# Ledger of designs, part 4: VH-VL binders against Myotubularin-related protein 5 (SBF1)

Target 1, 134 residues: Myotubularin-related protein 5 (SBF1), of Homo sapiens (Human) (o95248r204to337)
Amino acid sequence: SLPVSRCSVALLFRQLGITNVLSLFCAALTEHKVLFLSRSYQRLADACRGLLALLFPLRYSFTYVPILPAQLLEVLSTPTPFIIGVNAAFQAETQELLDVIVADLDGGTVTIPECVHIPPLPEPLQSQTHSVLS

## First folded at step 18 (VH-VL)

Design o5 (from n3 with heavy chain K102Q)
Fold by OpenDDE, look of step 20:
Structure o5 (fold): chain C 134 residues (1-134), chain A 122 residues (1-122), chain B 107 residues (1-107)
Amino acid sequence: as target 1 above (134 residues)
Amino acid sequence: EVQLVESGGGLVQPGGSLRLSCAASGFTFSNYYVHWVRQAPGKGLEWLGVIYTGGNTDYGNEFTSRFTISRDNAKNSLYLQMNSLRAEDTAVYYCAREPWTQWGRPDAFDIWGQGTMVTVSS
Amino acid sequence: EIVLTQSPATLSLSPGERATLSCRASQSIRSYIHWYQQKPGQAPRLLIKYASQSFSGIPARFSGSGSGTDFTLTISSLEPEDFAVYYCHQSYSLPYTFGGGTKVEIK
């Protein structure tokens, strides 16, 4: 529901900050691979839901797995875009991923590989968004 | 020297509240995950919760409704707010540092405070 | 939650002897097991992390092994200062849990 989505979005901004969330938004919108890491499954679910909600009214048509089972870690090697949440205990399996944007929800950081170029929001939309959300 | 120092322990009645403090020196809390662990007299270690570098917190299932972990970056201090205390909450309470690893890979607790004793009794 | 079972509860040995401590997890935790030493009136001290990695400043007589569900802490030759309680700790999943501890006492 909309209220749940709003809460998820707000939580995502609180956890990662405006700049990082906008980066993830643009990344998802431009069909990049986004991986969320956390020790909390709830945090993973909420973050993925939050990012998906930001894409509204666009429907995300690529791989979406808020909580990836350990048995399916090979999915991270898919050549197609995705939004996936993974328990931080499986962080080692993510180090080999050279083209995946990794968001550490616990640490509040986003790592963008050098080979990944996320287009920024066009001005003045970017500045306005920062102003409104600050 | 890197160290953690707990304080705020003491005697409290059942149903009461108490706030413990953990002061860090030699390092900055915001660069580490910090945990609370307690130990009842003559018993083992029990994990209470954690505060991450991003400010998020997680708790043991038994504590999520009564305990709250927070920090003050300006004071480089961590806090454990305990409400609705029970006799079984009597224990030495430790704060422990977990080094942050890339992307939050779980690590061990490398630095511990000396602990502060909390006694819940009528 | 993941339950860690340590055995034996008490281990009585003499200085110079080999100590073998066991920690068993209720489910696989990969290598996310850590070992601590605690002496009376003191806070725990980290010995081994990730099942087998010795922490800085820890004597070489301490070693760890295992993966999955079965883990072992070994003290090759006990020194007088090694008589203490040892705890294993898993950081594989929340909530974090500790074993019940093994008390290594002097025979």
Scores: ipSAE 0.858, ipTM 0.937, lowest interface PAE 0.5, mean pLDDT 94
Fold by ESMFold2, look of step 20:
Structure o5 (fold): chain C 134 residues (1-134), chain A 122 residues (1-122), chain B 107 residues (1-107)
Amino acid sequence: as target 1 above (134 residues)
Amino acid sequence: EVQLVESGGGLVQPGGSLRLSCAASGFTFSNYYVHWVRQAPGKGLEWLGVIYTGGNTDYGNEFTSRFTISRDNAKNSLYLQMNSLRAEDTAVYYCAREPWTQWGRPDAFDIWGQGTMVTVSS
Amino acid sequence: EIVLTQSPATLSLSPGERATLSCRASQSIRSYIHWYQQKPGQAPRLLIKYASQSFSGIPARFSGSGSGTDFTLTISSLEPEDFAVYYCHQSYSLPYTFGGGTKVEIK
């Protein structure tokens, strides 16, 4: 098996690295706002799916929009937690979101605002090869 | 001072392969997104693709199957591997730099190389 | 794929005249349009980015305008060295595309 990436979780680790992915995982578990940015809609969809899959079997109960249309960017100002993807062409409209964690899938970085505190995970993330099954 | 220099062009038979290089100097290459653009004789500009600082690539619709973009930040170099070449691939190939911004707002190409000519004879 | 249609294909004017070059996008690209000049045997040169933002070192006679789908490059008073082909380029949506070009002929 010489695959193109068939697992969104593996792709997420490849794009952002283990430290960044663990930060996003902890952020989602502690009900923070996570924004993915990329020029590629496919990368946005894959990253959101990967983060959601990493949370399994925990159910994500807040706003989940892998591809947010440009007409709905006001959703980013909501007071509730979310996992949302936005195309990088609208990056300037995301600059004034003070409490949003930004994962740049093209640059390979995660930025945590100063006003946001993500509690550390008491035990390390165990999402390895054993995530093959549902 | 800031410059890009392409190399590796030449004459190739149809069905052949060729690897182009683009050497960067005068700027911190690893911080920039870099692109390949080509121009067939007497024709307009055609975007081939981009490689990001995070390592991902995006390609023009016709190029994902035959062309591969890569970079080596230690050597300040961008590469274009071209396979299964056809007569219509005859063109001048340019590398181009996109200005750096945080989180990569899509921008114009501010620095271009002078190009390298690839000729595919049928 | 977003198609950029440039018109006219050829623009023949005298030195000192105003040149107006059009670029129309097949869908709204907001202001993600950029303009380049290409002289014979040379690489393209960036003139204007984001529809109207002049790039550093570009003569003031070059200006851009428009938003959405219709964009214009204006050369207020043609100089002999402005003989070239001009391309528009969109960076709004992948894959990125160029217009077909406008060739500006002087005299």
Scores: ipSAE 0.777, ipTM 0.888, lowest interface PAE 0.8, mean pLDDT 89

Design o6 (from n3 with heavy chain N31S)
Fold by ESMFold2, look of step 18:
Structure o6 (fold): chain C 134 residues (1-134), chain A 122 residues (1-122), chain B 107 residues (1-107)
Amino acid sequence: as target 1 above (134 residues)
Amino acid sequence: EVQLVESGGGLVQPGGSLRLSCAASGFTFSSYYVHWVRQAPGKGLEWLGVIYTGGNTDYGNEFTSRFTISRDNAKNSLYLQMNSLRAEDTAVYYCAREPWTKWGRPDAFDIWGQGTMVTVSS
Amino acid sequence: EIVLTQSPATLSLSPGERATLSCRASQSIRSYIHWYQQKPGQAPRLLIKYASQSFSGIPARFSGSGSGTDFTLTISSLEPEDFAVYYCHQSYSLPYTFGGGTKVEIK
């Protein structure tokens, strides 16, 4: 429901800050690879839901796995865009991914690899999105 | 030297509240995850919870409703707010540091404070 | 929550003897197990992390082994200062938990 989606969006902004969330939003719009890391499965699920809710009314058509089991970590090497959450206990298995944007929900940081360029939102849309969510 | 020092323990009546402090020195406190752990007299260690550098917290299952962990990075201080205290909360309370790792790979607790005693009794 | 069961509860040994302490997890925790020593009136002290990685400054007589569910701390030749309580701790899954402890005491 919409109230649950709004809570997940608000939580995403609280965890990462406005600048970082807008970077993830632009990354998803431009079909980049987004990896969420957290020790909490609940935070992973909420963050993935929050990012997906920000994309509405756009339908996300690529790999979406809010909680990726350890047995399937090879999915992170796929050439296609994704939004995936992985528990921080398996972080060592994710360190060699050079084209993946990493959102650390516990550390409160977003790391954009050097080889990845994320264009900013056009100013009217970025300001409108920022003011609604701030 | 790297150090953690707890304070604020004492005698409190059942149903009361108490705020414990943990003062950090000798390291960049704002870059580390910090934990609370307690030990009832003659008993083992019990993990209470953690506060991350991003501001989120996680708690042991029994502590989510009564205990709140917070930090003040400007004061290099960690806090534990304890409400609705019960006799079974009588324990030594430790703060503990988890070493920094890239993207927070879960690690051991490398630095511990000396502990502060909380006694909940009428 | 993951239960860590330490055995034996008490080890009575003499200086110079080998101590073998067991920690068993209720489910696989891979190698996310850590060992601490606690002497009376003191805070715990980290000895071994990630099952087998010795922490900085810890004497070589302390070693750890195991993976999955069964873990061991070994003290190859007990020194007088080694008589203490030892705890295992898992950081694999929230909430984090400790074992009940093994007291190593002088026979």
Scores: ipSAE 0.779, ipTM 0.892, lowest interface PAE 0.8, mean pLDDT 90
Fold by OpenDDE, look of step 20:
Structure o6 (fold): chain C 134 residues (1-134), chain A 122 residues (1-122), chain B 107 residues (1-107)
Amino acid sequence: as target 1 above (134 residues)
Amino acid sequence: EVQLVESGGGLVQPGGSLRLSCAASGFTFSSYYVHWVRQAPGKGLEWLGVIYTGGNTDYGNEFTSRFTISRDNAKNSLYLQMNSLRAEDTAVYYCAREPWTKWGRPDAFDIWGQGTMVTVSS
Amino acid sequence: EIVLTQSPATLSLSPGERATLSCRASQSIRSYIHWYQQKPGQAPRLLIKYASQSFSGIPARFSGSGSGTDFTLTISSLEPEDFAVYYCHQSYSLPYTFGGGTKVEIK
């Protein structure tokens, strides 16, 4: 399980970059809504797994759905935190979500809404993490 | 003028390697998804892979082990490294640009190069 | 992977006639289907994106329709320059795939 998790974490950093991954990490820790988008279901699964692995040894207790079926897109409107992966084909349905952090795995970008405030990692942890991962 | 120009095609023996280039003008590669697509003589189009704006890549399943897409931002050029070439790899190879939509959704290929011919034969 | 099946393989028509080309996906791809035209010795040219959106500079005689699994490209009145091969393409999920193409030829 550990090797798979390591690969998933490494892949996530490669796909989104250190800064974005740390933002998502902090977002998940502070009970924010994280949505992954991709045209690849494999990428969605890996990204969600990667983020979950970063949270270890903390157990993520909120909604976790690496690949959300199209029939359940209404779940994105839940008031509770979540880590959810959605096919990029459903991106239009996510545009109205004002309080959801959206990670575009294909484009390698993370969009944080104005109303969402993610606390940064405390110094010197942030700088050290960047240094180690660079 | 916006255009893509492929180069590097030619004759290669089975088992050989070849690197194709795609040069962009009128736009910056790093702002677009860029794909490689090939077409065997008298056949249809086949998607090979993509390089995203961030430099990440994805490939067709049958190409992951033999083909590598890379980009040189300084040269505004895209590359397709092909190894262990086979006769069935004989085709015209195109690079194609995928622009961004308003919301960043996947788009169609709006700009194509004229292609470069690769012939794999003993 | 998502398989796109185009029909017919060949369509023989005369100038001025209406051409109807079909593309069927093995699963729902919503509207993530695009149409290209390719003439001999040339690269493909984008005609329609997202099933029904005409690309810039494309004549009005070209139109697209459909959603889910069944899509149609229509040429209302064929011009001599329209005789070519037409491909559908899905960008719904990786790997990207193309249809086998429909050749529109002069009758």
Scores: ipSAE 0.472, ipTM 0.845, lowest interface PAE 1.1, mean pLDDT 92

## First folded at step 19 (VH-VL; from q1 with heavy chain T101S)

Design q3
Fold by ESMFold2, look of step 19:
Structure q3 (fold): chain C 134 residues (1-134), chain A 122 residues (1-122), chain B 107 residues (1-107)
Amino acid sequence: as target 1 above (134 residues)
Amino acid sequence: EVQLVESGGGLVQPGGSLRLSCAASGFTFSSYYVHWVRQAPGKGLEWLGVIYTGGNTDYGNEFTSRFTISRDNAKNSLYLQMNSLRAEDTAVYYCAREPWSQWGRPDAFDIWGQGTMVTVSS
Amino acid sequence: EIVLTQSPATLSLSPGERATLSCRASQSIRSYIHWYQQKPGQAPRLLIKYASQSFSGIPARFSGSGSGTDFTLTISSLEPEDFAVYYCHQSYSLPYTFGGGTKVEIK
């Protein structure tokens, strides 16, 4: 349970860095769309689990699909928030998604579209989140 | 001149260790995924693994326990640490570059080194 | 892991003839197949990527086709420098794999 979740959180910070992970955390809290990309299904599953663990004890109530099959890529165009992982081999078949935040777990980057605004955390909460995960 | 140059090959006894280097020049090394591929004498090509720009690695199924890929972007260098070497590891070892693309669409290997020979024998 | 089966193992042809090399994947790899040429004592050289896209500087006589599981490299008119071994390579799914190679012998 929690020990596995802690390892997934640590991996997420190692892969993306603290600034990028906090951006994803804020995005999930503010009901944005988060897409993870990787060539590794294991990294996709770990990253999705890690982001979900960061939300604890808050329960994520929107679409959560750690490994999205290529035949269901149209789900990425849904108007509702999500946390979804897609293998990098299928990203060339995804269309321009104007409101989706892309976390490239292999490249180590997070791309926030210009039309998406992620509110910053209030300082007390941001400090507490850093302390727990540092 | 874009190139990759392997070094560190040689003769080693079974059970031994060897560290191969791959020096990159003529391109922004830190922006590219780089692979190791080997070829036993008279045989085909075998993919060993990749290191990404984010620092993660992926390996061929039989190499995870004995081989480690690392990179030093400040030195424009890729490394392959090989431990517990066996006779079947005798091969020419190549480093190879994968072209850059946004979000890393899996691609071919456009630049190869000339290879370094590793011989594992008593 | 995805197995790539190349055939024939050896192709003996005369200069000016058309060579057709086959690569079959054990499951669909869409168009994530790439072709390399390797001459004796040299590193592989990229010819075709994504099944049919010619790499920069590759002579027009080299072309690729196919999708899914069955792929072909064609050399429309063999030149003496085309004596080499040709490998297919899939980048669809980890671990990445190569075919066993087709040796083209010019006779």
Scores: ipSAE 0.800, ipTM 0.903, lowest interface PAE 0.7, mean pLDDT 90
Fold by ESMFold2, fold request of step 22:
Structure q3 (fold): chain C 134 residues (1-134), chain A 122 residues (1-122), chain B 107 residues (1-107)
Amino acid sequence: as target 1 above (134 residues)
Amino acid sequence: EVQLVESGGGLVQPGGSLRLSCAASGFTFSSYYVHWVRQAPGKGLEWLGVIYTGGNTDYGNEFTSRFTISRDNAKNSLYLQMNSLRAEDTAVYYCAREPWSQWGRPDAFDIWGQGTMVTVSS
Amino acid sequence: EIVLTQSPATLSLSPGERATLSCRASQSIRSYIHWYQQKPGQAPRLLIKYASQSFSGIPARFSGSGSGTDFTLTISSLEPEDFAVYYCHQSYSLPYTFGGGTKVEIK
């Protein structure tokens, strides 16, 4: 169990880099909407598991759907926070979401909409965390 | 001019190894997903795999154990390492570029190299 | 793995005739189908992407249609340079696949 969680966390950092992962961590802690995109269902599942593992021992209480079926894409428009993965083949359906943070696991990028503000970690912690994880 | 140029093909004995290169020019190589596709003589196209900008790869089902795709963005180069070659691997090998898009919507291949021929024969 | 079945395997036609090429997917791929032309000794050339979107610089006589599982490439009036092999390609689901090709040859 624990080795799988640590593998998913390590993979998340390798795929997105330290700065991006910290942004997603802060976003999840501050009740934002996080969308993972990838062509690989396995990468979607691993990334969602990795982010959830970073939140431990916090129990994530909002919508958590590592792989959202194409038939349910309207869930992305709900007003509540979420951590959701969607296959990149349905990416066009996600382009009009103004308040969703998008993590592209294939391109290695995180896009934060300009209308969304994610508080950073306190500066001493942010600098120390970045140095340790780099 | 935007182009891809494959090299490294040739005659190889069964069981041998070969490393193909694909040199990119005229575009920002590091921003694009790039693919390998092969075509046996007189046959159709077969997708081998893709390497993403972050370095992860996905492969066609048969190729995961013998073929490895890598890239060197500093050299604008894509590579295909092929091991344990068999007669059925005889083909022209193409590299192909997928157009850039925000968040990587799966797309067609807009730029192809000329191909390099690999012949596996005793 | 999604199988793309192209038919017919060979189309024998004269210049000026309409060519209709079929590509059928083993499951729905929405509009994630792309069409390429390949002449002997050359790399494939992208014609149509996403079922019906013409790629830049492609002559208007090439058009694509379909969604879901059934797709068609149409060449409204064949020119001498159009005699080639045509492939469909799906980018909906990994692993990506190509059809077996349709050879359009001179009658």
Scores: ipSAE 0.766, ipTM 0.888, lowest interface PAE 0.9, mean pLDDT 90
Fold by OpenDDE, fold request of step 22:
Structure q3 (fold): chain C 134 residues (1-134), chain A 122 residues (1-122), chain B 107 residues (1-107)
Amino acid sequence: as target 1 above (134 residues)
Amino acid sequence: EVQLVESGGGLVQPGGSLRLSCAASGFTFSSYYVHWVRQAPGKGLEWLGVIYTGGNTDYGNEFTSRFTISRDNAKNSLYLQMNSLRAEDTAVYYCAREPWSQWGRPDAFDIWGQGTMVTVSS
Amino acid sequence: EIVLTQSPATLSLSPGERATLSCRASQSIRSYIHWYQQKPGQAPRLLIKYASQSFSGIPARFSGSGSGTDFTLTISSLEPEDFAVYYCHQSYSLPYTFGGGTKVEIK
């Protein structure tokens, strides 16, 4: 399981970049809502797995759905934190989400709403982590 | 003027390799998804793959092992590396632009190149 | 993969007549269907996106309708330049696929 986790983490960094991944990491730790979007279900699964792996050894106790079925899109309206992957074809159903961090795996971007404040990693941990992972 | 121009097509023997190029003008690839689509003589359109703004790629199942899409941002060019070519790969190859919207909502291909002909024959 | 079936394969009509082209998806694709026109020796040209949205510069005689699995491209009154092959394309799910095309030819 370690090799798989390592690969998934590395892939996540490659897809989104160090800064964005660290933001998502901090977001998950501070109980924010994280939504992954992609046209690839495999990419969604890998990204969610990667983020979860980064949280180890902490156990993520909130909603975790790597691939959300279209029939359950209403789950995105939950007030509780979550890590959820959704196919990009359903992005229209995410338009009403105002407090959700959206990671577009295909575009390689992370969108943080203005109302969401993610605390950064404290220095020098931030700089050191960035340097090591670069 | 927004334009895509394919090049690199030609005659190649079965089992050979060929790299096609797609040059963009009037826009930058980094702001769009770009697809490769081919059309065999007298046949319909077939989707080959896509490269996203983030650099990731997806392919049709039958092309994953033989075709590779890449991009050179400095040259504002896209490439399709084709290996182990077969006679059935004979076709006009198009690059086509897909506008990128927030969070990558799937869209149509709004700009197409003129295509470049690839002939695989002994 | 999602299969798009276009019908008829060939449509023979005269200028001024109404053309109705069908595209059926093997499963629901919501409105993620697009229509292209292709003339001999030319690249495809986008006509309609998302089932019913006309692309910029496309004449008003072209219109699209449908949702789910059944879609229609309509040319209200055929012009001589409209005789070509028309393809539908789905962007709902990877891998993306095209229909087999409908050839609109002069009767």
Scores: ipSAE 0.890, ipTM 0.947, lowest interface PAE 0.5, mean pLDDT 94
Fold by OpenDDE, look of step 19:
Parts: structure tokens; sequence; C-alpha cells
Structure q3 (fold): chain C 134 residues (1-134), chain A 122 residues (1-122), chain B 107 residues (1-107)
């Protein structure tokens, strides 16, 4: 059996692909806003856990809410970095967010707004990581 | 023309297994969410599960252990693997398309197949 | 799971009459309710999306309204081909669920 953290990381890679996961990883490290969308609360929880696990041993010190209650959707307008999961039924409330990276776990896509610039992993770390995980 | 066609239905004994197929024409499955819905004779509609464009699946609570949804992109086909079938699984089984919008806003089922009948009886 | 309760179970009317079908959700589902028509031996057909949006090709006599927990499908003037079973469906949260259906039959 694999540790829970390893499982969650592997699942995230399987769901979004290496390139997208690395983008989210860099985004979180560089204090960007990361939003996960899914119709499955379990998928949201697992994805957020996976991304957090990738940041280990660094401690994520910003807002972390794997499943955001509908009553707290206004939190998405916060100016501070976050990793937040939201049910897809509330995606309309996320459309006006211009500086938030959105990962659609159901569709398997990551959308990076034009105004958001995520620095790439330094070489050769990026190439090596991609090669090892491929 | 956009169309869904189910197949694979038939008579099966309790405890048996059956795999249903859903073939799409006029569109590509990988661009849509696709659902399985069944209807017992003289009864209402029951949602079984969904496969998303990313390949993930979700199921009704009572079907997670016995039913599996999968897709073959090359064949533009969807499958429903049913195991440990019971008499109460007797129903017409439909595949239904859900249009996909950005970030997966839940939508209605706009295209339905004509269904395939599954009868579980000894 | 979210339970959808449709009423009445059976609605007996004559052609030309107005039909009002109700669908009530066990909790708020915003506008994530959809209506389908099903005739004997046929697959369901989508009529209304998101409570009030008519689907393409659907006659204007069909309309939907409501938000939150209470929803209504209205057929302004019944045509002979409208006698069928109508189902509401919620896509607000998993697992997706359908109402028990309302049978619109000829009086």
Amino acid sequence: as target 1 above (134 residues)
Amino acid sequence: EVQLVESGGGLVQPGGSLRLSCAASGFTFSSYYVHWVRQAPGKGLEWLGVIYTGGNTDYGNEFTSRFTISRDNAKNSLYLQMNSLRAEDTAVYYCAREPWSQWGRPDAFDIWGQGTMVTVSS
Amino acid sequence: EIVLTQSPATLSLSPGERATLSCRASQSIRSYIHWYQQKPGQAPRLLIKYASQSFSGIPARFSGSGSGTDFTLTISSLEPEDFAVYYCHQSYSLPYTFGGGTKVEIK
C-alpha cells in the first residue's frame, strides 16, 4: 500500500497530466490563486491534498479550503493566494475571476488567465521531472 | 445527424454480468459528458453514472461496486459493465449526452439513445 | 441525495386545456432543474433547461419557471401529442436524480 500522500499525488497527475500539475505546483509556489472545480467533492478533496503534498516539505501558509461552502463563495474574491476547491455547480461565480488559475478536474483541463504568469521550473529540473514521470 | 445507439441488452441470469455499448455518431464522445440512465418497466428514470471528458467517472451510490463506465475513443463508443446482476436491474438502459461547457457547468441531457432492454431472470 | 417530488402523479385534461406540473426539490438546487417528455416506447426528450430555458425545437406552448425548491412546467394549450409522462431532473449535485414523473393523460 502507498502512503495517502503518494496516492493523492499520483491521482492528480493521472487526472490533469504532468504539464498541468507542474503548472499548478509552480503557481502555488509563486503565490498564485488556484481553484479546483469538480462535481465530486471527493475529487476536490483529493486534488487539493495532492497539490499540497507536492509542496512538501514547504508549508503552505495561505488560504486552503478543499471544499468551499456555497455560503463562502465571496472568499474567491480575496486578494491573497489560495488553494480552494469548489463544486462545479458554482462555476458561474468563478467566471469573473480574472486572476485565478482554474483546474477543471472533471474535464482534465487547467485554464491560466492571460494576466497570470507562472514561472517555469528551472532547467534541468523541469525536463528531468517530465522525463521521470512520463 | 447526431445520434446515440445502445446495444448489448438481453436476458441474463441473476448473478451474471453484461456489458452494454453506446455508439455515437455525428459527434465525438470525448468532447461531451455522457451518462447512463435506466428505466424499469412502468417506472421512472434512474441515473446510474457519468463519464467526463477527462475520463473520470461518478456513479449513483448503489452502483459504485457493481457498475463500471468506460469509453473507447477510437471507436467513439461508451460502455456500461454490469456485474452481479439482480432482478431489480431489469430495465431499459439509455445513454445520454450532456453538452460540455467551460469548467463543466452541469447541463441537461440533450441527446438520448433509444435504449437497450436488459432482463435479469432465472 | 436530493429528492424531487412531482405532483400530481396523474393529470387528466382535454386538448386545449392548460397543464401545470409541479416539481419540488428537498433542498435548494438554484436553477439546475430540467424537464423531459417521454412517450410510450420512446426515449425521454429534453424540453426545458435550467428551469426556464426552452430547448431547441420545442413548441412555444411549453414553458418552465421557478427557482430554489419549487419548479413548474406549463403547457399553455394541450395538443394531442402532448399526452405523455413528464420528468424533472436535477443536476445541482451528485448523484443526479429524477422526479417520479407526471402522467398527462386525456380526460
Scores: ipSAE 0.862, ipTM 0.938, lowest interface PAE 0.5, mean pLDDT 94
Fold by OpenDDE, look of step 20:
Order: sequence, then structure tokens, then C-alpha cells
Structure q3 (fold): chain C 134 residues (1-134), chain A 122 residues (1-122), chain B 107 residues (1-107)
Amino acid sequence: as target 1 above (134 residues)
Amino acid sequence: EVQLVESGGGLVQPGGSLRLSCAASGFTFSSYYVHWVRQAPGKGLEWLGVIYTGGNTDYGNEFTSRFTISRDNAKNSLYLQMNSLRAEDTAVYYCAREPWSQWGRPDAFDIWGQGTMVTVSS
Amino acid sequence: EIVLTQSPATLSLSPGERATLSCRASQSIRSYIHWYQQKPGQAPRLLIKYASQSFSGIPARFSGSGSGTDFTLTISSLEPEDFAVYYCHQSYSLPYTFGGGTKVEIK
């Protein structure tokens, strides 16, 4: 499973870039809500797996749903932290979410709401991480 | 003026390869999703694949192993690499632009090229 | 994949008449359906997006309706330039698919 996790992590960095992935990493660690959007279910699954792998050896104890069924979109309104993947066709249901970090895997962008504060990695860890991954 | 121009079509033998190009003018490819769609003579439209602004790609199931979509941002051009071509691949090939919407909400194809004809025959 | 079935395959009408084209999806696609017009030797042209939103520059005689699985493109009064093939397209899920097309021909 380790090789699979490595591939997922590498793919995540390729798709979103170092800065965005680190932001998502810190967001997950600080118990924020992370939502992945994509038209590809495989891409959603891989991204969620990648983010989870980055958290190792910490166990993520909050809601984790790599592919959220359309019938459960109401889960996005939960007050608790989560890592959830949603098909981009349901993007409209995500616009009203004011406290959710949204990662568009297809577009390669991460949107952090104004009300959400993600603490950066402490220096020199941040700089070192950028240097190593660049 | 915003337009797409396909090129690279022609006659190729079965089993051969061909690379089609799509050149954009009036806009930047990297700001849009761009699709390849083909149309066999006298037939309907068939979606082949897409390249997203982030560089990711998705393909129709029938094309994942033979077709590859890529982009050159410097040339503002899109490519469709076709390998192991078959007679049934004979068609007009279009590139089509999809406007990018917030968080990638799927949209329609608002700009199409004129198409380039590919004929696969022995 | 999602199958789009268009009907009728051919629609023979005269200028000034109302044209009603149907597109049925094999499963619900919400409003993620788009309509294109294609004339011989030309690329498709976008008419309607998201089932009912007219694209820029499209004449008001074109309109779309429907949600879920059943969709309709309506041409209120056919003009000579409207005789063409019309395709519906779903962008709800990959792979994207098109209907088989409806040919609107002059009677």
C-alpha cells in the first residue's frame, strides 16, 4: 500500500502544486473542511487518498468520503471537519458553503474562504519542504 | 477574433499514427477546458477527450489506450496524438472550447474549429 | 455511459412552422444538457446551454426546456436558415455523450 500512497501523493502535488497541497495538508491537520471537486471519480479517490497519506502517521478521525453520493450532499453542511470528494456536476451545491476549502482538481486550484484561516507550516519546515519538492 | 483551427488531418494506413493540432487565437488555451470531438462521415458527434486548465486529461473509454491529448502553452496549441489507427477512426476531428466556470462546473462547447479530416484506409 | 436519444430522427417542416425536438437521457442529468446546430460542411454551433439558457447571439425563436431526463428544443417559427441537424449533448458525467441528432428538413 505504500507504493500506492506514494503515487497518490505525487499525483496530488502534480495536480495542485506544492503550495496548494501544503495548504490542504495544514487545513486537514487543523480540522478544517476540505472538499475536492472533479469530473473524474478516479481523480477524486486519488486526491483524497493522497491527502490522507500525507497525514500519516496521524489517523484522520473525521468524516472521510472520497466519493460522496449525490444523495448525501447534505453532509457537506456538517459542522465537523471532513475530507470529501464530490463530482463537479454538483458544484452548485458547494457554492453556499462558506467555511469549506474547495480544491478543484480539474482546474488545479484551491479556494480558501475568507473566514477560514489555515496556519502555515512553521519555518523552516515550509521553506525546506518547498525546496525538497521543487 | 476568437477561433480554433485544426490541422494535421490526412490519409493514413491502418495501424499508423497521426498527430492533429488545434491552434487557438483570440484566447489562451490554459484558461479553458478544450475537447476533441469527431464525426464520421454521415454520422453523429462523438466525444474523444478533454484537457483541463490544470493539465489533466480524461478520455472516452474507447480511446484511453490509443489517443493522447496534450497542450503547448507557448504555442497556444492543442494536440491529439492518435496511434494504432483503424478504419473506423475515419472522421472529421474538431477541437472545441469549454468555458471554465467556478470550480469546474461542466459547461457547453461555445467555440468549435472547422475540423480536420482524417482518413484511415489501406 | 449516459445515452441520449433524440426524436424524431427526421423532422420535415415548412418555413414558419413550429419545430419541437426531443432529447431523452438514460438517467437523470439534471440540467446539464446543451443543444447544437450543425449545417452541412460546418462545425456545430451552440444554441442552448443548461437546458434552457440561450447562448449569446442566438435568435429568440430558439428555446430549450426540461430537466432530469426529458428535454426539448423548440423553434417557434422556422426560418430557411434553420434547416439543419440538431444535437443534444450531456456534460453531467464522463464520458460526455451526444444524441444521434435530429435532422430538420424542408417539406
Scores: ipSAE 0.858, ipTM 0.937, lowest interface PAE 0.5, mean pLDDT 94

